# VH-VL binders against ABC transporter G family member 3 (ABCG3): the designs that were tried, part 42

Target 1, 243 residues: ABC transporter G family member 3 (ABCG3), of Arabidopsis thaliana (Mouse-ear cress) (q9zuu9r114to356)
Amino acid sequence: IAWKDLTVTMKGKRKYSDKVVKSSNGYAFPGTMTVIMGPAKSGKSTLLRALAGRLPPSAKMYGEVFVNGSKSHMPYGSYGFVERETQLIGSLTVREFLYYSALLQLPGFLFQKRSVVEDAIQAMSLSDYANKLIGGHCYMKGLRSGERRRVSIARELVMRPHILFIDEPLYHLDSVSALLMMVTLKKLASMGCTLVFTIYQSSTEVFGLFDRICLLSNGNTLFFGETLACLQHFSNAGFPCPI
Below, E stands for the ipSAE of ESMFold2; O stands for the ipSAE of OpenDDE; V2 stands for 0.75 times the mean of E and O plus 0.25 times the DockQ between their complexes.

## First folded at step 25 (VH-VL; framework fv_tiragolumab)

Design t145 (from t131 with heavy chain Y52S F106S W107S; at its last look DockQ between E and O 0.36; V2 from the best seeds 0.00; counts 0 for: pae E 4.0 > 2)
Fold by ESMFold2, look of step 25:
Structure t145 (fold): chain C 243 residues (1-243), chain A 126 residues (1-126), chain B 113 residues (1-113)
Amino acid sequence: as target 1 above (243 residues)
Amino acid sequence: EVQLQQSGPGLVKPSQTLSLTCAISGDSVSSNSAAWNWIRQSPSRGLEWLGSTYYRSKWYNDYAVSVKGRITINPDTSKNQFSLQLNSVTPEDTAVFYCARLTYDSSSGYDYFDHWGQGTLVTVSS
Amino acid sequence: DIVMTQSPDSLAVSLGERATINCKSSQSVLYSSYNKNYLAWYQQKPGQPPNLLIYWASTRESGVPDRFSGSGSGTDFTLTISSLQAEDVAVYYCLQYHSSPFTFGPGTKVEIK
């Protein structure tokens, strides 16, 4: 995926459209992790949605988005999009939740549907949790935040997307769970899935796992490049890396 | 090189149970990339899928609604084969029965029948 | 249930000439995410099981001669034998494997004229 001169405006106040993303350029290579990083109100979620074709009706996109060299609309199921907050069905086991998602969305024999569910379970390191209930009754133990987040991502993997967009994969995760998530996503990318996701902030341990960084502030792209180049760029300029 | 070899009786009396077996060579009945199916062919109905058995973390069976309630397909991992049981047969069940492999390719995500047994004519008659 | 129909019911073609077989489904068998049609073509000679020729509507199975080709999308599909050989005398079936129950067409018998 690549984007060039990409600008997004939102209908904000009655008279004015706010520019949320301002002339952004970048790309994500197949099988890599590209992170969009920045503080709250930096435009990172808006950029993610623009790349995925998921902008709300109140938004307008300008500029170009290329997928494998084409400006064509991405077909349903060719990409996955994981929302920041995903409601899971707590009365189902992980396997059941993923299976019903596959049943509703995929053609073919039930054998295929069960096979893609098992593939998603393995990809997100959910084998030990596959037969556990996602969320029990109030006051009873369900899946922890990290496991729930991996289930929400696995749901999108059922469609076998070439590109997976994830809004805040580390949202509400502790440092250990966040590191596990990023290691899992790095492994997923190495298996051929292109990942583009947003992050509010990063630890030094997690930072080392990113392939490319798009740094945003107030809709402006401050940096785009490889992770090591990000450190060198800000160090060479005499500033600490903003991450 | 996958080969399917069928066996079983060719004559069954009405209201009894039809029983066939398909032996597999060159693949495993528990393969996570294959599902094992029964298909029948008659002059009046043509080719008709009946059901499948397969293994993905556990065993599954899928049956056509037209025969659901009468059909059972069982794997046998020790003999590397799978069976068909069709209860309460009538002359309308007279057909050539085939076993067939349905292949799943995880890289492409597609299924198709690529190997078939030789066929067994089963006649339901007094 | 997706109903499959084929035309013609039978076809007589001279050796070396083109044979064309049509298959129509009552619902689309295109999965737009993959941009693939879940449609297969099988050849069945007397006393033999069906043999796979084409899957995904247009992809030849390994070892299938180049004279066999598939085309079409959505609900309308065609199997073409560009230069009929004596060994191509058979009944040809289409199969949809998009939605359960998976259903076959009634068959088209191809004969030498």
Scores: ipSAE 0.316, ipTM 0.674, lowest interface PAE 4.0, mean pLDDT 80
Fold by OpenDDE, look of step 25:
Structure t145 (fold): chain C 243 residues (1-243), chain A 126 residues (1-126), chain B 113 residues (1-113)
Amino acid sequence: as target 1 above (243 residues)
Amino acid sequence: EVQLQQSGPGLVKPSQTLSLTCAISGDSVSSNSAAWNWIRQSPSRGLEWLGSTYYRSKWYNDYAVSVKGRITINPDTSKNQFSLQLNSVTPEDTAVFYCARLTYDSSSGYDYFDHWGQGTLVTVSS
Amino acid sequence: DIVMTQSPDSLAVSLGERATINCKSSQSVLYSSYNKNYLAWYQQKPGQPPNLLIYWASTRESGVPDRFSGSGSGTDFTLTISSLQAEDVAVYYCLQYHSSPFTFGPGTKVEIK
């Protein structure tokens, strides 16, 4: 996936400008992790949605998004998108929930969806939790935030997407959980899934797992390139890397 | 080798319950890589999928809408078989009934019908 | 429900000649994410259950002779017997297993001319 001169405008989102993303350029290679990093209101989520073709109707996008070198709409099922806030069914086990998701999204009967469900469970390291209730507000012994997030991601994986967009996969995770999540995602990428996700901030350890970084600030791309190059870029400029 | 052996009466009176059994050999009814199905065939309706039972951490059943409310497919793990019950039969239910396995293809990762029972003609008549 | 149709209803072909059977689905049985058509072909001889020939529209089942081939995508599918043999006299059915309920075509009877 690649994007060129991507600009997104949304009315009422910014005080001085309706431009939320300003002339952003970048790309993500297959089987790699590209992170869109930036502070709150930097436009990172908007950029992610723009790339995924999930901008709200009120948004206007300029520029071009390329998939496999062509301007094409990603077909349904070819990509996944995980929202920052996802709704899970607390009364179901992880496996049941994923089967339910597979039933809704994939053709055929439930019995034909075993492989994708089990693969998703394995991919997100949810094997030990497969038979556990997801839980929620009414379930005190439900999954922790980290596992819940993994379930949310696993739900998208049942479609076996080639590209997975994740809005803030580390949201509300502690440092250890964050690292584990990223390691899990790294493995997913190594298996051929292209990952593009947003992050507010990360530890040095987590940062080191990224292949490429798009650094946004107030809609502007401050940096795009390899993770190591980012460190060098800011170091050469006399600034610490905004990790 | 997987084999499916059907058994049950070939004649049922109207309004009664049609009952068939399919004995499985070479596989388990609770296999998480299989689904066990009933299909019927008649000149008027052709081949018609009726339903399935399968185990995926728990037992599931899928039924065709055409027979929903009248059909029950039950596994019997103790005997390694599964059964078909069709209630309130009418002459329209007259058909050859087949049990069939949908199996997981390890090479492709997909399921397809690979084994069938011998078929049982069930005639609904007074 | 996805309605399956076949054409022709019956086909008489000389030995050694090509037999072509068409199957249409009322809805696409292609799952784009996997790029697979959930379409199978079955052969049924009298007194026997259907026997799987082709799955995923074009993949031959193990043991099926090379003269059998499946093609098509979306809603239009074709089973071809490149050189009809005497043992190929049967009724052929297409099956979609894309959506519940699984539905079969009405069948095409293949006979020797």
Scores: ipSAE 0.063, ipTM 0.632, lowest interface PAE 2.8, mean pLDDT 90
ESMFold2 (binder alone), look of step 25: mean pLDDT 91; pTM 0.923

